# VH-VL binders against Translin-1 (tsn1): the designs that were tried, part 40

Target 1, 220 residues: Translin-1 (tsn1), of Schizosaccharomyces pombe (q9p7v3)
Amino acid sequence: MNKSIFIQLQDQIDKEHSIREKLTAEVDLLDEKLRVLQLLLANCEQNLENQEEILEALEIIKSKTRGLAELASNFPYYKYNGVWDRSIQKVVYLYLLASWTGRLDKSLRPTYSLLSLSEVGQILQVPVFPEESTFHLSIEQYLHAVLSLCSELARQSVNSVISGNYHIPFEALNTIQKVHSSFQVLSLKNDSLRRHFDGLKYDLKRSEDVVYDLRIHKLV
Below, E stands for the ipSAE of ESMFold2; O stands for the ipSAE of OpenDDE; V2 stands for 0.75 times the mean of E and O plus 0.25 times the DockQ between their complexes.

## First folded at step 16 (VH-VL; framework fv_praluzatamab)

Design z4 (from z1 with light chain Y33W Q98E; at its last look DockQ between E and O 0.25; V2 from the best seeds 0.00; counts 0 for: pae E 13.7 > 2)
Fold by ESMFold2, look of step 16:
Structure z4 (fold): chain C 220 residues (1-220), chain A 120 residues (1-120), chain B 112 residues (1-112)
Amino acid sequence: as target 1 above (220 residues)
Amino acid sequence: QITLKESGPTLVKPTQTLTLTCTFSGFSLSTKGVGVGWIRQPPGKALEWLANIYWYKNKYYSPSLKSRLTITKDTSKNQVVLTITNVDPVDTATYYCARSRYWVFDFDYWGQGTLVTVSS
Amino acid sequence: DIVMTQSPLSLPVTPGEPASISCRSSQSLLYSWDYNYLYWYLQKPGQSPQLLIYLGSDRAKGVPDRFSGSGSGTDFTLKISRVEAEDVGVYYCMQADETPYTFGQGTKLEIK
């Protein structure tokens, strides 16, 4: 029996825990900034005074996402990608929302349009189709972000009527309808993504109801 | 230490305008992410949300009551005012003001409440 | 309007035993993957409501760890691992996913 074998195994276990803790600490710092931006964008159509804060938050998130990408590229991607997966989904989601609402400078698309995965990668300066198993934005992260965007658009549609902005409900419905149609042709074998998509019908119905109510009141 | 207190009339007549003032301490509406909301509870019944106001003057009203409600703030006095026009006996309730956090939309600190009776 | 349905409406409990209260919403309260806009409040006899749980499962400051919230989407549960005499009152769930923000009917927890 060789006791040094178990000491070497414990050293490897300790290294893996140390790597995970280092990545988690960086992700926690990113998450803090994501919460700030999420708050700023929640009712941004009613508050144009916060544009400087939104732009600053976007740049901080870009910087921290690139910092995470550089740190993570020192380690096997698929062993540790679970540490940042949901946080990177939220990065993508918030960039989609900032672009959709017209709050993202140098967006590659006009207001009320969706950025593609490759456009998000270009804006963040992060790979999307790496040749090696290195840090990148994944298709699943992007698809989850698009679905999360639809939920937020449905929510903002409801609240925009209260504030008298009747333009947003029509644009939100148009976007949600396009996403719904596009997802129907996908083969969603991922259980998490399928469950997320199954909920899209509630966002669609909510958005449809808002537009219907506006047409009745405006036309009569 | 965060406190809120409601003040206003205890008895109003139908068709009158009810004005309630929330005076608070331990926080300010000049602080980003902070707001105050109003919730009422008719005697023996469940809670009913009325309106919220946040630090940037962004306001939210219950849609069925929106035409009768006005919420305003005076940041220098740490006060939020709720006005309800054309009151009716169904508006008889205990009225609470509460602090709300914008990023979570909760009510984490409540006043003691004030009972308002609407009757001839 | 999102309808919030609580069950049971009356809950007699022996001190020291667990208690469970259900809340169902007429629409999903899930915001993205991370938040449910679902909250739990306790109104003790003669007192104002107090926040217990926010965003589905997060315990408010100063709330004992015997209180826990769980569930996602449309079905939510508040659990008390060991009921104490001070837990008596009416429990309300609330949603803040869309206006009007709406409360459940209340669940009266009482000692038997």
Scores: ipSAE 0.006, ipTM 0.448, lowest interface PAE 13.7, mean pLDDT 86
Fold by OpenDDE, look of step 16:
Structure z4 (fold): chain C 220 residues (1-220), chain A 120 residues (1-120), chain B 112 residues (1-112)
Amino acid sequence: as target 1 above (220 residues)
Amino acid sequence: QITLKESGPTLVKPTQTLTLTCTFSGFSLSTKGVGVGWIRQPPGKALEWLANIYWYKNKYYSPSLKSRLTITKDTSKNQVVLTITNVDPVDTATYYCARSRYWVFDFDYWGQGTLVTVSS
Amino acid sequence: DIVMTQSPLSLPVTPGEPASISCRSSQSLLYSWDYNYLYWYLQKPGQSPQLLIYLGSDRAKGVPDRFSGSGSGTDFTLKISRVEAEDVGVYYCMQADETPYTFGQGTKLEIK
């Protein structure tokens, strides 16, 4: 038995570990920025006062995402995508939310509308629908982000009522309904995505309940 | 070493304005990710968050108290000021300022607190 | 506002024994499957609150290993593996998922 075979294997293990560490480091930095943006977008009422900070955070996240994309492009996508999948989902989610709430460039999509995967790719300047061997925004990441958006919209609906913004629940419901209808025609093969989709029913119900309450109380 | 200290009047009459100052050391509000928050605690009761200010111009207020609260910073003096207008006996509490890590959203260092009594 | 509910509100414990405090939120504090914006604070008698746990499970600097936070979504738990006399005080959970940040009612830990 040639010991050299095991040495070679160890070298490969070390190399892969090193790559993962580098990628993880970038992802960690990205995650910190994502948390910042999350806080900024947490309340619709406060978002108007923090518009400049929101735009700055978006640009930083874009930059970090592109940096990650560049680094990741040197390695097989399928081997290392687990390192950044969730973070990239969050990136997409936050951009969707920013756009939906009118905090992103309105020329791209009108307020209360959903950005497409292609549009998100264009905004972030990262590939979509390429060969699976290179870094890209995946359909699954996008779909997860959309579902996360729906959850947030349902939450924002409640908060908006408290703040006296009674139009938001209707827009949220409209979006969630469209997403729900769209997902029903998709053939979802990913177990995680399917589970996440199951949560959409709850979000839809929440949104419907908010709108119903508004109508009962003659607030709209 | 990070320290925070609250200062201001300990007795305020109803309808008056309460101004509290937080003086801190060991960190700066010019540092990214750094903020200061105010939390109060009525005697024998739970904690209540009031407001936060960060290295950016970002300010966050408790919605229920927003109309009465103003938070400002003087980075050069390492001070944060909280103003509460039209105080009522219900505002009697120990007021704390604390350092906030923006990207973690916690309060990791607290002042000793100052008891403010609102009474006629 | 997000409502934080702690249980129990009073917790008498024998030194050396474990303790457990529950905190429930009115809505999920989980963000994108990674972070729970849940925090634990301890306010010892006559002192200001001090951070124990941040982001649901991360131990603050200087906090002993006997403290641990767990949970996700709406249900969270603070555990003390072996309670010591210095652990006496009121424990608060806090959420920072959205403003206003809100605290639980507090759990008063006492030594039997």
Scores: ipSAE 0.030, ipTM 0.562, lowest interface PAE 5.4, mean pLDDT 90
ESMFold2 (binder alone), look of step 16: mean pLDDT 93; pTM 0.953

## First folded at step 18 (VH-VL; framework fv_praluzatamab)

Design y1 (from z4 with heavy chain W103Y F105W; at its last look DockQ between E and O 0.02; V2 from the best seeds 0.00; counts 0 for: pae E 12.6 > 2, off the site)
Fold by OpenDDE, look of step 18:
Structure y1 (fold): chain C 220 residues (1-220), chain A 120 residues (1-120), chain B 112 residues (1-112)
Amino acid sequence: as target 1 above (220 residues)
Amino acid sequence: QITLKESGPTLVKPTQTLTLTCTFSGFSLSTKGVGVGWIRQPPGKALEWLANIYWYKNKYYSPSLKSRLTITKDTSKNQVVLTITNVDPVDTATYYCARSRYYVWDFDYWGQGTLVTVSS
Amino acid sequence: DIVMTQSPLSLPVTPGEPASISCRSSQSLLYSWDYNYLYWYLQKPGQSPQLLIYLGSDRAKGVPDRFSGSGSGTDFTLKISRVEAEDVGVYYCMQADETPYTFGQGTKLEIK
C-alpha cells in the first residue's frame, strides 16, 4: 500500500496531536491538585491545622507527577516538554515551599531551608539531569521554582508581620539573599529566567524593607 | 536502644523467591522521618543498596533490580519485608537491614546481617 | 548511576599516625546548598557497617572526634587524626544524591 507523502505527514501530525492530548489530560489533572496544595500552603501559620491534608495533597501530586513521568517516558522529551513545563515548575515550587515552611517533615527537615534539585528529585522519585531525551526535572524548572519561592516568601513576610510572626521576615530575607547571591554567579541563557531574576531584586528589597520596619519599631 | 535483626532462609535455590524480614525495636515506622533500607554485600565485595521504605508511602528501589524487588512494611509488628524473585548465584550475599533517616538519607543503625547463599 | 571512587584501596597505618581516605563522585553532590549527600561507613572485621560521617562532615553519635569528614562537589575526604587499633576495618563512602545510592570500593585500613 503506497501512501502519498502528504498522507504520511498527516498521519504523523495526527499522532503527535493525539500524544499531546493524552499528556495534556494528565497535566490538567495534576494542575487541579496543584491548585489545592497552593491554597493549603498560602499561609505559613496553617500547618498545625491542616498538616495531614497537606501531606495527602503532596502525596497525590507525587503520584500524579510520577504517572506523568511514566507516560512522558514513551516520547521524546524535547518534543513534548512544553506540555508539562509550567506544571512541573509549580510542582517543584510547592515542594520547595512545603519544605521551607516545615510541612514536609517538621521533625527532621531544617526549618526555612531550601531543597536542592537533587532532593526534589529524590522526594518525587523522578530523575534529574541524567538524560535529555527522557523525562526529568530540568535546571530551568528548578530555577524558576526557586524564584517563585522567593516571591512567595516576600509576600508571606508582610502577612506574617500582620499576624505577629516576626521571625518569618528574617528567615525569608536570609533565604532570598542566599538565592540572590547564588544566581549572580550563574550564566543564565534563558530570557525568562533573566526577567524573573530581575524580579528577584524587587523581592529582596521588599523583604529588606519589612525587616527594617520591624527593627525601627523595636518589634524584634 | 535501637536494634534491627534480619531473618529468612540462608540457602535458596536458583529461580526461587527470597523473602527476608527485618524486625526492629527502639523506633517505629509510624514516626515521621523514619525508614528502613536493605543493603547487601557479596562475600569479599563492596556494599550494594537495594531498597528503602519510609513511614509514609515512599518506596525506593535500585533501578537495576527493581523488577525483582518488593519492599513492604508492617508498622504494627515493627517489620519490613524484602522479596527478591528469580534469584541467581550472583545474589549470594550478606543482607543487612538498616534504619534510614528521611532527608538525611543515611543508615545510622544496622542489623547484624544474614548470609544468604544461592546454590543448586 | 553515580560512581564513587575511593583511594587508596589499601591503607597500612602505624598507630598514632594520621590517615586520610579520598572519595570522588562522578558528579557533584549537593544538599540544600550547604551540605552534601556524602556518607562514611566503617565495617570492622566480622561486624556490620557503622555510620561515621553523614552529610559530608557531621559525625554520627558516639563517633570519636579524631574522625572528620570534609569536601564538596565531587571530592571528599575522611581523616583520622590519630589512628587507633580499633579503627581497623574497611571504610566506605556512599552517596545519596540520587537513586541508586552507591558505595565506593572500600578502603582497608590495617595496622603496620
Scores: ipSAE 0.030, ipTM 0.548, lowest interface PAE 6.0, mean pLDDT 90
Fold by ESMFold2, look of step 18:
Structure y1 (fold): chain C 220 residues (1-220), chain A 120 residues (1-120), chain B 112 residues (1-112)
Amino acid sequence: as target 1 above (220 residues)
Amino acid sequence: QITLKESGPTLVKPTQTLTLTCTFSGFSLSTKGVGVGWIRQPPGKALEWLANIYWYKNKYYSPSLKSRLTITKDTSKNQVVLTITNVDPVDTATYYCARSRYYVWDFDYWGQGTLVTVSS
Amino acid sequence: DIVMTQSPLSLPVTPGEPASISCRSSQSLLYSWDYNYLYWYLQKPGQSPQLLIYLGSDRAKGVPDRFSGSGSGTDFTLKISRVEAEDVGVYYCMQADETPYTFGQGTKLEIK
């Protein structure tokens, strides 16, 4: 038996373990900052005083995402992408939410619309649709983030009624309806994504009920 | 102090309509984000959700029972009413009403329950 | 319908020792980033159910910190770090991800 073959196999095992440890450490640091931004964006319609904190958190997350992208670009994408997949979905989701709510910049002007995958990539300075097997934002990550945004918008529409902002439920419903219609024309072969989309009907119904109640009680 | 109490008949014959009233205090259904739900428990068996109603008259029914269930409220009386048509012995259970928080979708305060027996 | 499967169905415990109850859903209850629509209730002997844990891991008001909920997706666990005599009863998990909202079969916790 040739022992140099087994020494080479052990070296490869050690290399792959070391790579996963490095990537996991970066992802853990990113996840800590994602929790901060998520808390700041909760009930943000009612708290304009936290805008500087939100902008700071956005810049920290952008920096951490760029750092992860630089590290991960040295390695085969599909071998290691499972390490960051959920965390990058959350980065995309929070940027979509910040844009929709008007918290992405100092304008404080809600867009009530979705950033495209390309726009998110441009803002984060991370590739989308790469020709190489390198770090990038995937279509699946973006689609999951859009669905998660709809869930959050449905929940926030209830709070906006409580605070007396009756415009938000209509904008939330409009966004969720557009997402629902757009996803229906997609051929979703990914089991995880299809299951996530199947749940969108409850967000739609929740949002419809809020708007219906506003009209029936003539609050608008 | 938040309390809920179920009331209604303890014995009902098959095919009749069962009407249960939940009377509560310590909160109002005019309060945004608040609702009341109905859950039943057949003797010795697990809990089964029936219906919810919220402050805006948003209503949710168990799909398999939807054709037989009606949930309504009277905010001024602090009451929620559940009606079950065409009852059968399988509807024998302890019936609970409970407060539900709309955003969380839990049941955070429960009534004492009322046993309803469906028997000929 | 989402099926909620609890194990064990009967759990005899020695006071002062930990206990663990498992709940498995037939599909994921993770509906958003940090939300699992999973809830734990305790029904003490002769009493109505009471809420222990909501949204997977948050303790309800007045619930001792020896109770904790964990898990995500399809697999969830309720842990009691030190069982006390007052913890006797039937524990139910519930999902509120899609209608009908469904409960597990129950786990009866008893003192050995």
Scores: ipSAE 0.000, ipTM 0.458, lowest interface PAE 12.6, mean pLDDT 86
ESMFold2 (binder alone), look of step 18: mean pLDDT 94; pTM 0.956

Design y2 (from y1 with light chain S32E L55E T99L; at its last look DockQ between E and O 0.05; V2 from the best seeds 0.00; counts 0 for: pae O 12.0 > 2, grease 19.2 > 18.9, off the site)
Fold by OpenDDE, look of step 18:
Structure y2 (fold): chain C 220 residues (1-220), chain A 120 residues (1-120), chain B 112 residues (1-112)
Amino acid sequence: as target 1 above (220 residues)
Amino acid sequence: QITLKESGPTLVKPTQTLTLTCTFSGFSLSTKGVGVGWIRQPPGKALEWLANIYWYKNKYYSPSLKSRLTITKDTSKNQVVLTITNVDPVDTATYYCARSRYYVWDFDYWGQGTLVTVSS
Amino acid sequence: DIVMTQSPLSLPVTPGEPASISCRSSQSLLYEWDYNYLYWYLQKPGQSPQLLIYEGSDRAKGVPDRFSGSGSGTDFTLKISRVEAEDVGVYYCMQADELPYTFGQGTKLEIK
């Protein structure tokens, strides 16, 4: 029995909805673990008291991300990427932060350095650009993650001063400055990134202010 | 002290499968950030990267040879094995295994190499 | 694949004199930020390759300070401030910015 064109369209709509639901379910599980890791990494201080929990959370997130990647690989990337973009961005962000703070692994990039997109992809064992037709970490996700990192570093700079860790603000400033310089040479095409980049100027200023205050008070 | 040593047949006939083993000491493939790669060098020619394997599940192959290459590891034995199927005289080369630092992407320690000749 | 082009291919040098080898990539090796995935290897006669320089400018362990790497983007240079007899061999540049890793043709350094 031939379905009318409208019935066929409804079937397609239902299928797409089902796919989105499946993806969303996986993303929700991922998001739950991301929240845990975010809390664990809320302080840049190398307190090894929660290091095992951090490592466990990182591994779980890696596993969940890979699972999502496998599921997503069955569907057109461009059609469904909206379901996981923010979450994947956060995954990248947290791995950047973990690495920067020396919590990910000592064999990784030196503390207070930035992982590349390629490195993050290899760590997570997920594809990166240019595999646009299948699940991958996108440049946009990475750039957003980097900007988020800068915001977090600026925030934690203040906290580090309170805790007496006066070296952190300098490292943070150095990273933010490098990111800022790098972004200036990029031709950003999407409005979201442009807006987020505008926030970087503020983060840079905040970081500078913290460092200047430390100098004024002769703490460094 | 880090050492690597290649072992396997030195003569293989065309269409056969070449199996090379890299036995190493001074490091472990259970260590994060550590891997082993294979590089070959035809007589009088330049170096050609073939494959890498790391402490985790990451494997990388030369795209042009991917269909013929298989790289595996036995962490407990400190061995990495490279298999090349359907060999041809063009595969005649000195084969090196080398330690690879994952986050630096270099080869910092090399084996002495083993010459493999493909001939009928 | 990224093509690595070295020049010169043959480099006769008098001991004590400086030497310079160029390596050009078909595309920029600066992936992100300050990381250059460019490496230099030396293969002495009858020996296996040995790492000289990693990430463009960092000397490997045990490498004399007369060796230096520089460059960015697509142009890289290995310099030897004062060539010694033990420096004879074939020098290779390698990129690891993109798979497959690719090597240059090699530069044969010989003593005049």
Scores: ipSAE 0.000, ipTM 0.527, lowest interface PAE 12.0, mean pLDDT 89
Fold by ESMFold2, look of step 18:
Structure y2 (fold): chain C 220 residues (1-220), chain A 120 residues (1-120), chain B 112 residues (1-112)
Amino acid sequence: as target 1 above (220 residues)
Amino acid sequence: QITLKESGPTLVKPTQTLTLTCTFSGFSLSTKGVGVGWIRQPPGKALEWLANIYWYKNKYYSPSLKSRLTITKDTSKNQVVLTITNVDPVDTATYYCARSRYYVWDFDYWGQGTLVTVSS
Amino acid sequence: DIVMTQSPLSLPVTPGEPASISCRSSQSLLYEWDYNYLYWYLQKPGQSPQLLIYEGSDRAKGVPDRFSGSGSGTDFTLKISRVEAEDVGVYYCMQADELPYTFGQGTKLEIK
């Protein structure tokens, strides 16, 4: 007949575990597609014929991100947002990279430019600054994604020299410099974002070295 | 040549407000990426970090002391001021100011220190 | 607060011989790019502290090559390859991973 208070507590614990398992399963499927897109974009300058694959991956990721947003809207946002936080950060990062490399169809910015948080939200059809505590792209996710973009641009800058595209190292350096300057006006807390930003100096130095080597070579 | 020097009272009574001034030369707080921090050392004890202030409006305080600390700057005078309210004998220490680099989070140049004794 | 534990607390060393000072943090200080939020300072007798090592292993300007920092995560070591008389003083490690920044209790290096 009657339930004890502990049976009611156990029922809620089981429900929370079920919700978290459901969300995690969807995030894992999203992560699989993110891995595919990341591989496609890593050498996209070297493989000019993979554009259709990139566009397909972008559409799948957008669809899965929208699906996750719908599923997550059924539950308290801040209780469960840790389940998808890193994966959504990577969605933002890969869209930034796809746009920067000229591989995002109908990007709101020209090649070698940085999309804003609002522009990423428009492209993904996901809220950015909701009045309610609902699924959205956070400022912190975007800032981490921008820093991850800089790391990848420094890496691709090195690789582009072999293909003879000397414009990419210059554009990478320009973007990294702009990010570095922009972050200096932020009042960063002593947290993971501050620690991520502290590493930007290495990406900047690596990118500077590539450009310097190109200038010396072309002047000889 | 980068130098920093602490100034202020050497003796204060409990409950009073302690005000310390760091005067520096060889660098400016108008330069992006630089700041000044305060560290204290009670007699015979380890160093204790208090607060940092940087070129913009970036201020950082030791969380346990935050309600008692205020750090401010006057960029035109090359000065940084630390205020500690409601002092107690446990605040007796040598107080150092030091230059800090925002992206390194170190203290690369230190003042000579000033001993402050809190007693009735 | 992150607790920084130094050993030994007192270190007598024969001139010309190596010295090693350990520092352990209560949580990892490692971040991306193998960046460690760990710093070493020397306070010579009657003087203020001076920076020796920043970011775990990088020597500050003017610090002799005989000083080296090593370690990662929670365990760090400051090594002096050949101790000189001028190296006497108290050595402190510091972390800047999270507020408040905290120091070890110090290691007193003496010539004996």
Scores: ipSAE 0.006, ipTM 0.541, lowest interface PAE 11.7, mean pLDDT 86
ESMFold2 (binder alone), look of step 18: mean pLDDT 93; pTM 0.952

